# Designs tried in a protein design chat: VH-VL binders against Probable pyridoxal 5'-phosphate synthase subunit pdx2 (pdx2). Part 22

Target 1, 248 residues: Probable pyridoxal 5'-phosphate synthase subunit pdx2 (pdx2), of Dictyostelium discoideum (Social amoeba) (q54j48)
Amino acid sequence: MEELIEENNIKIGVLALQGGFKEHVEMVKSIKHCFSECENKYKYSIIVQEVKSVSDIKKLNPHGIILPGGESTSMAIIASSNNDGENIFTFLKEYIKQGNFIWGTCAGSIMLSNNVDGQKVGGQSLIGGLDVLISRNYFGRQIDSFETKINLNLKFSKNNNNSILLENFEAIFIRAPAILDVIDKENVEIIGEYIVTKKDGTKEKVITAVKQNNIIASVFHPELTNDNRFHQYFVQLVLNNHLIKIKI
Short names: E, the ipSAE of ESMFold2; O, the ipSAE of OpenDDE; V2, 0.75 times the mean of E and O plus 0.25 times the DockQ between their complexes.

## First folded at step 10 (VH-VL; framework fv_refanezumab)

Design e5 (from e1 with heavy chain L108F, light chain P101L; at its last look DockQ between E and O 0.43; V2 from the best seeds 0.00; counts 0 for: pae O 8.9 > 2)
Fold by ESMFold2, look of step 10:
Structure e5 (fold): chain C 248 residues (1-248), chain A 121 residues (1-121), chain B 112 residues (1-112)
Amino acid sequence: as target 1 above (248 residues)
Amino acid sequence: QVQLVQSGSELKKPGASVKVSCKASGYTFTSYAMNWVRQAPGQGLEWMGWIRTYTGNPTYADDFTGRFVFSLDTSVSTAYLQISSLKAEDTAVYYCARVDYWSYSGYFDYWGQGTLVTVSS
Amino acid sequence: DIVMTQSPDSLAVSLGERATINCKSSQSVLYSSNNKNYLAWYQQKPGQPPKLLIYWASTRESGVPDRFSGSGSGTDFTLTISSLQAEDVAVYYCQQYYSYLTFGQGTKLEIK
């Protein structure tokens, strides 16, 4: 039948300005299967490429883009100094508005946020679009970097009628931000949370991953683990969106 | 152990300014946002806004964006509310109250004792 | 802004009887993603600051007597005092923290 034999090429760009872009590329390349629903309906292939300029992005014409973690100020400077006549962040802002999928990890999640707590005068430019309040200084001197297990409630459509719970997912936090608040609770879904034990012994729940329609943000680094299921999640979202678009 | 101690009552004339202090103790000051709440005599509670104690960034409720300024002195764990160009309608008790800054749960577990500001001709 | 409307404005209840205070929000304060109602209840006695009673609609704050309970979801919430004591005479406020913060207008509770 047509649904069983359709070839669907999923193109993923990984923004390769600074930070962990190589690890993201390898994680996407390691994806052999999608979640069960996908395997029952469609055959697809994944094309993943590093993109360093607006020209690279236009050539690839990706269905989704990953913004790696790293130093967000440095990434903003590099994006502005690209010298091809277009600022990458300005282009990505439009890319998001057109309904294309984007996933920011760590510093990438900061760049996607509409509201950044702890923003300094002369700080980095942002892409925006994600209606949360994020703190780039949350963990600071109290908790620098750590690994822990978290639960992720992977949501594929609005109203949670198609979701998967990943228990005990290994999450790596490297001077990570934290999402302090969801501003648009109608459109932003919480994917992950974590209970922080501060040095004074008090406990605090923070948001570690969210989805707002075509924007995914996570403060941890799944690309530094051996578990590609969060990358599978992103690719599945991109695939689902592609399938809707080609059906018109 | 957690304590929010506000400055004493103030009697002011219209057009003057006032600065109310709220000194925190018994907890990590920068882990909780400081909120200001107004209560006019015989009236209900009005949220005025909050200031994020880690960054000093204020957010004001719509009705409080003009003459009201939140500030901090982190070195003494103190938040301030300054009201300029005082009007008779500013006569109220002003409370400080804390919210867990990093989780932003939004409910107030500890309140200051309140500061009465009276504005009269 | 989310408007919080309490009913009744005042209530007189006999000692030992049940008191019920209602709070209605102009829009839902249930965040479906985490299944939490962003609603709190406060008690305020004359000359005192408000005191937190209930948060997340139904969770009792530590040290609050178990005769106080909260219920409801979405737009409709109730504070119940199962057996009124003389010390419960106060003004009660609901408060949403779903989108910024707003308080209800208050409900004055008196002994009949």
Scores: ipSAE 0.027, ipTM 0.616, lowest interface PAE 7.4, mean pLDDT 84
Fold by OpenDDE, look of step 10:
Structure e5 (fold): chain C 248 residues (1-248), chain A 121 residues (1-121), chain B 112 residues (1-112)
Amino acid sequence: as target 1 above (248 residues)
Amino acid sequence: QVQLVQSGSELKKPGASVKVSCKASGYTFTSYAMNWVRQAPGQGLEWMGWIRTYTGNPTYADDFTGRFVFSLDTSVSTAYLQISSLKAEDTAVYYCARVDYWSYSGYFDYWGQGTLVTVSS
Amino acid sequence: DIVMTQSPDSLAVSLGERATINCKSSQSVLYSSNNKNYLAWYQQKPGQPPKLLIYWASTRESGVPDRFSGSGSGTDFTLTISSLQAEDVAVYYCQQYYSYLTFGQGTKLEIK
């Protein structure tokens, strides 16, 4: 067994203010070093750590960050920004601009979205960067929480030559938002969709997950399942990007 | 039946303001975004922007910022276009047209009949 | 901004003959995630608002005669009238809705 190269460690930070950050950490820990077709091509270790502040993030210097949680997470972030010397929103904006990977789940996806439905006129996104229209608590208007199976097209590149289709992925929605539309269709890739039956019996397709370059968003909670494949997807993207950077 | 009925023709002087209305019927008003399209005499169609009827959030095309304001009265399923500081070049037919609310982009399946606004001294 | 360019600006076609109108976009309006072309065609007669003919580049709107068809993908699109009728005299517009909304400059179709 080839020894892992320390320089090839992939570091993932999980923002641990509120929400299911522990579950995300556990999911990342459970990840194998390869998704489906890359049988141990690279010997990398995955380091995952909870981060609670800008200072923590800087110390870890992660290649990717997971933004977990529900609405309380957003509030916690806001609160933390008031207490910390450095604004975490500002930091994360810059973090994204630098090309580092970020994955927002549920409330995290809202924070990453440039356009939020129902937002007051003139309102701005907390973090932004994702060119989609997302609706807060979209499903809450129909049902508070539910579990269903969705299909996910995991694209590792813009072309379909490097993609994995996950069929019947267990998805948990908790007062979940919904991505209503993609604004920048040039750069935003749809990973998943779901047909919602409204109270009036009409059906509407919503987007459940998207990727725009280094930004990933999902409105469901994969961390609450026993399926770590979406986490694997995120880590794989981070790994691929890292390999490019180190010219391997 | 889906209908978009606009207000009548307007004759205004330069510097004045005009407010065009578009009343929707035959469908759930807040389920579709309302767009405005300008057509100068003998010219092509120009998309001016849209307003999301559920949220009231307007988006303006680059050439239609400042003097153009989209608004709503959802209680009567009506969208409004207000143009201030009117200029001669604002002389045109203005159309309202709907698109799927859940899209920031789309095609126009229903149109108003148009409102001619003439700006002349 | 995506610029739409139609060709020709004007076209005269005999009754019963095929009419072809082209539309080019400055960039692709094909969305790779759903493999759909965000392109529509409209017909506008004098004194009337535009009427939707085709959407998603090739889907005919309800009530539109079969003689109207849309084709193309990416940046090049075509509206075809297989057999021109007298009532088809109008200005035709293509419109992209891939990134915001923009129209072509229009093509005036007349009977030869």
Scores: ipSAE 0.012, ipTM 0.523, lowest interface PAE 8.9, mean pLDDT 86
ESMFold2 (binder alone), look of step 10: mean pLDDT 93; pTM 0.953

Design e6 (from s40 with heavy chain N52R N54Y; at its last look DockQ between E and O 0.41; V2 from the best seeds 0.00; counts 0 for: pae E 16.2 > 2)
Fold by OpenDDE, look of step 10:
Structure e6 (fold): chain C 248 residues (1-248), chain A 120 residues (1-120), chain B 112 residues (1-112)
Amino acid sequence: as target 1 above (248 residues)
Amino acid sequence: QVQLVQSGSELKKPGASVKVSCKASGYTFTSYAMNWVRQAPGQGLEWMGWIRTYTGNPTYADDFTGRFVFSLDTSVSTAYLQISSLKAEDTAVYYCARGYWLRSGYFDYWGQGTLVTVSS
Amino acid sequence: DIVMTQSPDSLAVSLGERATINCKSSQSVLYSSNNKNYLAWYQQKPGQPPKLLIYWASTRESGVPDRFSGSGSGTDFTLTISSLQAEDVAVYYCQQYYSYPTFGQGTKLEIK
């Protein structure tokens, strides 16, 4: 049974160039329950590891990658791409194209977005792939960092029939970006929204999380709470995809 | 490398105030809650509360309300503990400790501690 | 508040022998959603701050020797030192972080 588990592993990489992303790793490790189909029916185990280079990613060969947030992380990634023979951004682009799952949090979500507010139209995203318009540090401009409860509609498929609504999910926003608009409304699924009260008292709806095929983005930091349900969601998606690939 | 460096020992008279500093380095200061833990001489550890570094919002344990104030200077990645109206029973080593989660967690890094002695 | 109670208050163990420290919580610190125990162990040597040894009840912190292990679930937890070393003389604390953090009263471990 143990050998079978070793053969049936879901591998998740957490991109951590500057360290400090142990939170994501531990959140993934904390997953003992699945939303569906992951409760050892197929005797799958979850392997999670921090990866710091393309070499690390290749060695792990993960089915999914978490792209953590933080300005320092973004800079580290950029720096790494310049130092390594293989560009990590190029690698991740290809990684996504291959159908592997990626989840960007905060700064990670920006890197995955095809359009960033304030940038030249058509500007090249660092990684790209997500057909949304995202604004950098949107909340920082309005109300700074904050914690609130949000609702999340976790969609496991394009069909609305397979979704889980998480109510009152604790969401931490740290100089967070905001998704302002979905460009591809057909393929981008909105997972969460939030009504922002601006300083002038006006309200504006922003998108807090989206899914487009194998790309997930959230502008909040679920890893900084004790709630691992979003991580469960990501792992479940990875698992589902894996199961499909192996025709189970 | 993560480091928490606290200010030096303090000797104060009853009724005075003290402000202990905790300077963080080696990590994103605003990504972790800063906790304060008190340890009286020869006694155990007492959690005093924490401050959320990304909002500056403090939470105090029940026994540490009123005279105890947590504050931040994020520009220098420093947390502060201020104790006013000092009492003899406030004599203790005060530790700052990084919380793993912003809301709750274990403490993976600690300052070296600051001894505050209150004596007439 | 969750009350943490350690036992014994003090322990003397011979070098090379097993040391066992128990910790009980007044309520379960096991989270049903992730099946994790929100329990940590610390070591504090004289004149030093506490050092994290174990978190999630059984996960060793990086750099912690293998002789240290944590076990238990729910309300009953145990820190075990398989073979006591001289440098292990310290006060040990359990701490729950299921709710607002609370510490055990500490266990003083000495060499017999």
Scores: ipSAE 0.030, ipTM 0.653, lowest interface PAE 3.2, mean pLDDT 87
Fold by ESMFold2, look of step 10:
Structure e6 (fold): chain C 248 residues (1-248), chain A 120 residues (1-120), chain B 112 residues (1-112)
Amino acid sequence: as target 1 above (248 residues)
Amino acid sequence: QVQLVQSGSELKKPGASVKVSCKASGYTFTSYAMNWVRQAPGQGLEWMGWIRTYTGNPTYADDFTGRFVFSLDTSVSTAYLQISSLKAEDTAVYYCARGYWLRSGYFDYWGQGTLVTVSS
Amino acid sequence: DIVMTQSPDSLAVSLGERATINCKSSQSVLYSSNNKNYLAWYQQKPGQPPKLLIYWASTRESGVPDRFSGSGSGTDFTLTISSLQAEDVAVYYCQQYYSYPTFGQGTKLEIK
């Protein structure tokens, strides 16, 4: 008896308002395989597209969206100016609540955060949903930009211990924010950390990447490296979520 | 339009110093690494190293440690190559070349080159 | 260091004919995680700085004529000029950027 092979399309949108969206598209296109927990008897194709409006997002109907790094204030202004009768950030709030996956890098991580250190009343609009305290330009006050090796503990679900450790991952920080604290300690999983040696010689641990259910945030720029494994991680999370939906 | 404009040719005696400038325009200077490439007369291209324009941290190829110093002035979007204790073998054309983002890579824009001649 | 070796060192080709330049790296410049070949090609005309022609082994830089194409993977790469024109007289260099950049020794292209 011959088994029919089915192909599943995994659709990824990259928000193309400002910043490093082309680099993210290129990285997703470079993905040739799933992580080891993907079954080989089924085929999956990855479709990645830039999205610039609510209309673009609705047409693509993506399973996951990447919010690139760049200038977060400019992105918020553009999102309000270029909507299709809806603010893009308002649409993305609902997109997240419906269980769709989203990953913010650098400025994108700021836009996803519920709490921004030093934000003034009437300040920048945010998408929200990620219950952390993030500091804008944290590294810019002390160390403008740098590259270093960090360890990333990739988490796939809160209820299992089948994480993947990426040792010595090249992390590029460009006037990057830092996550100073996790507010919802029950639901936010820490993926990456970094110990900063300040100018006065004291050390401070900051969080560089987290996962809260369907929300992923990283303060570094994996799209600027030669290593697509963080993009593979995001796509794998999107695929796993799709597979769960099919089985119920 | 991206442009890299280098300082003019230099004629120097052995033991002197030279400082070559590379002024960038048409892009955000601190978003792309600056590389230095040497071409001796009748010879091929030799990568000397690069400087991270965002941090100012240089990296030198093994053969270029010591007498070669990369620096920059971000306020005027300019990178510099300084060569001290000049030797006759330093006679070459020196190019600045823009790398991709904050790393070395392929070089999409090149300066016109600066000929440094070292003779007695 | 990754050593880049070009062949031939010099090539004479008649106008309108096909020119082929080979480049071999001492180790693979294909990064398996993103499936990209970290290889570029440059043209250096007499009295001018180098000009980028090809990156990622086969991607043509903006403004480069269609007659220039790149191919190959891993350790073996080829630059092809499909129909040689007079302005193509130059020295051609391959360059890897998998690690710290290194260039091939150059291939001088002349008109027969």
Scores: ipSAE 0.000, ipTM 0.430, lowest interface PAE 16.2, mean pLDDT 83
ESMFold2 (binder alone), look of step 10: mean pLDDT 93; pTM 0.954

## First folded at step 12 (VH-VL; framework fv_refanezumab)

Design f1 (from e2 with heavy chain Y101S S105Y; at its last look DockQ between E and O 0.01; V2 from the best seeds 0.00; counts 0 for: pae O 9.8 > 2, placed apart)
Fold by OpenDDE, look of step 12:
Structure f1 (fold): chain C 248 residues (1-248), chain A 121 residues (1-121), chain B 112 residues (1-112)
Amino acid sequence: as target 1 above (248 residues)
Amino acid sequence: QVQLVQSGSELKKPGASVKVSCKASGYTFTSYAMNWVRQAPGQGLEWMGWIRTYTGNPTYADDFTGRFVFSLDTSVSTAYLQISSLKAEDTAVYYCARVDSWDYYGYLDYWGQGTLVTVSS
Amino acid sequence: DIVMTQSPDSLAVSLGERATINCKSSQSVLYSSNNKNYLAWYQQKPGQPPKLLIYWASTRESGVPDRFSGSGSGTDFTLTISSLQAEDVAVYYCQQYYSYPTFGQGTKLEIK
């Protein structure tokens, strides 16, 4: 194996307060392939580590962070913020503003959303930054937890016409939220959609994943599958951004 | 080092059942799906299906529905193949094989040593 | 199901000579969305499990000698051994994983 260039090493932090953080870590570790030209053009390694505090994040200094799902995760984050001298939410807000990548799954997606259904308009998000309207426990209210196949349209650059369509991607929804609408249609990319059939037979389209600049959100749990392509997508986005910064 | 170690050879009568085990080590068991492949004596490879190791959800090939059951014990990183109502034509070597996490079905990068199941009256 | 057909069924090649095995799929295993061929080659020696040689039609698995190469796209694929060695005596299988995985019938490679 060719030696990797140190500058091309990608560091990913997984917030590990509660939830499926272990699964995310394992998924990132399992990445062997890269989309498009990345696989052949760049030599890189992926370093993934659990982070539990601002101090941990600073030590790792990751290029990207994954926010795992579960309401318990949100609660744990809130609780941790009260105990630490530094507020993790404040830190993550700044982290995002600096152009670092963040991916929220399920509850993590809610935390990143600027608007949550049922809350006061203009309510303060925990982290925010994503210009979407998200509904808490949408699927839990409608269908309960389920597994299905969805299509995901992955774009690696706004200006790049190159996209990869993942067909029949296994998606696990656990009392999942749903993105109901995109507020900023110019800057928010819809990655996936799903047509929900309600009990009354009516159908409703929901958004399952979005990307806005360096913010990614998914309402399903790819970490609970054996398909790491979404994780690859995230890592590649991080890599691309890193490569641009180091002018490679 | 990734290893898949299968249970030993089996001799069974028609109508009996057999359960083959495949113990994985050297990697995170639940991060990769496990496949089963059959090879009759002197014949080629037949994909039987696979099982998602985290959810436990199996998928069977068309020819391997009904009498074939994939299962897991994640606590010991082990996958199982159970064949019921054994027939003479079930005589074969059965392999477990790990699929790469890339894409839907993927290529099989690590294989067990195989388990010979002989069905004879 | 996608049917994989190898040719020839058996091949005898002299030591040091080139061995060529072909594999055809009943439909394309090239995925347009990522431009990858979902095709693998395996080597199986007597009494052993199959060993992965090539994946994505042309990428060698780690540890596989350089004399092994895979080529092709769409429906036609080729495994080439540039200089046959004694240890290369085996049955070779192609496999598609574009859909439910299917294998070719195998090609027995012997020394002439």
Scores: ipSAE 0.006, ipTM 0.500, lowest interface PAE 9.8, mean pLDDT 87
Fold by ESMFold2, look of step 12:
Structure f1 (fold): chain C 248 residues (1-248), chain A 121 residues (1-121), chain B 112 residues (1-112)
Amino acid sequence: as target 1 above (248 residues)
Amino acid sequence: QVQLVQSGSELKKPGASVKVSCKASGYTFTSYAMNWVRQAPGQGLEWMGWIRTYTGNPTYADDFTGRFVFSLDTSVSTAYLQISSLKAEDTAVYYCARVDSWDYYGYLDYWGQGTLVTVSS
Amino acid sequence: DIVMTQSPDSLAVSLGERATINCKSSQSVLYSSNNKNYLAWYQQKPGQPPKLLIYWASTRESGVPDRFSGSGSGTDFTLTISSLQAEDVAVYYCQQYYSYPTFGQGTKLEIK
């Protein structure tokens, strides 16, 4: 029998090496309600902490980790400094393989990608796992930053049987990458797109957010808005995964 | 007027090397990845892989890892296929063809005229 | 890898009549997230490179006559030439680009 009252602390780590990690922490703290995917048999709370080393991650034992945006080269250098005996990116590769949830925003999405356009052989080290083609400085090479409204189709399962459409979501792009294409179409779901005009005058969609099972990537900065619904989405995915595991 | 113009036919001995060129014109070279396709005499088409023209990063199909090398000279909008240690079964027409750089895998909208490489004793 | 199988291997069709070429993939090439079929058709005349006819299963490339049409979804696709003309004699290939691109074995079309 499952307990009616048990501790369901949802633990979220925010990788605090460089970049916008404090903004992500505050957004997670502002979450008062999740989407309606929770079983009403349990009470839960959300615990969020900055993590700076493999030791920090192990102590927290988080159900999900957010990789903030920032300067990706600086983050890779700091990660490879073997803080506390292990390379953080190497640890995160295993963390992902074990089915734990991870969300990369902006530079964080680059670090999760298997294929990066604009990176020479021998470029910076990556975590990998996300099977997309990403262009690392797509918007930043042309426009420093901009804000626009996009639609987000929040996916909770592979076949759309539990999805939520967020219309006119305010998206902030700061020297942002762009996801150009999906490689593993069996496992990657498109959450958000933005339309650009190519040099030949044709319009084409740029992918702004995707979900590959336990890996979430977005190229915009939801942490810089007053709308925490994308953070709610990530926490809900983490919570759903946790609840499935404890039912076994 | 998009054009892909390839170098001429080659007759080689086993063990030699060959370098096929593909010169692009009429479009922005870095807006399209260059793909290579092989067609043995009387046979169908085989995708060999592609090279991204912005970075020079190649991707090879499984059967073409090793002796086949893709490269670029972006200053003259030219892609190259080099085949080393030629074998008789390398006898084929080799095509270059482009795919929009926005696609990882895509359809091939323009093709070079092909380069026949013949490997015989 | 996704295997593309064309049928028939060859056919002969009278001028002005309909030619139909089938292509079957070993797994679906329809991507549900964008609802697109990742399938193209090419025409190859003797001594020439292939020429793109159709992409996204049914979209005609610029300059291709409207007698060429593509149809189908998922695993089963068809190229139709509604009124065969002499210049249509060629080998026709389907190709998927859902994953590592693969081509069908080709269908040789002749005038009866």
Scores: ipSAE 0.398, ipTM 0.772, lowest interface PAE 3.9, mean pLDDT 86
ESMFold2 (binder alone), look of step 12: mean pLDDT 93; pTM 0.948

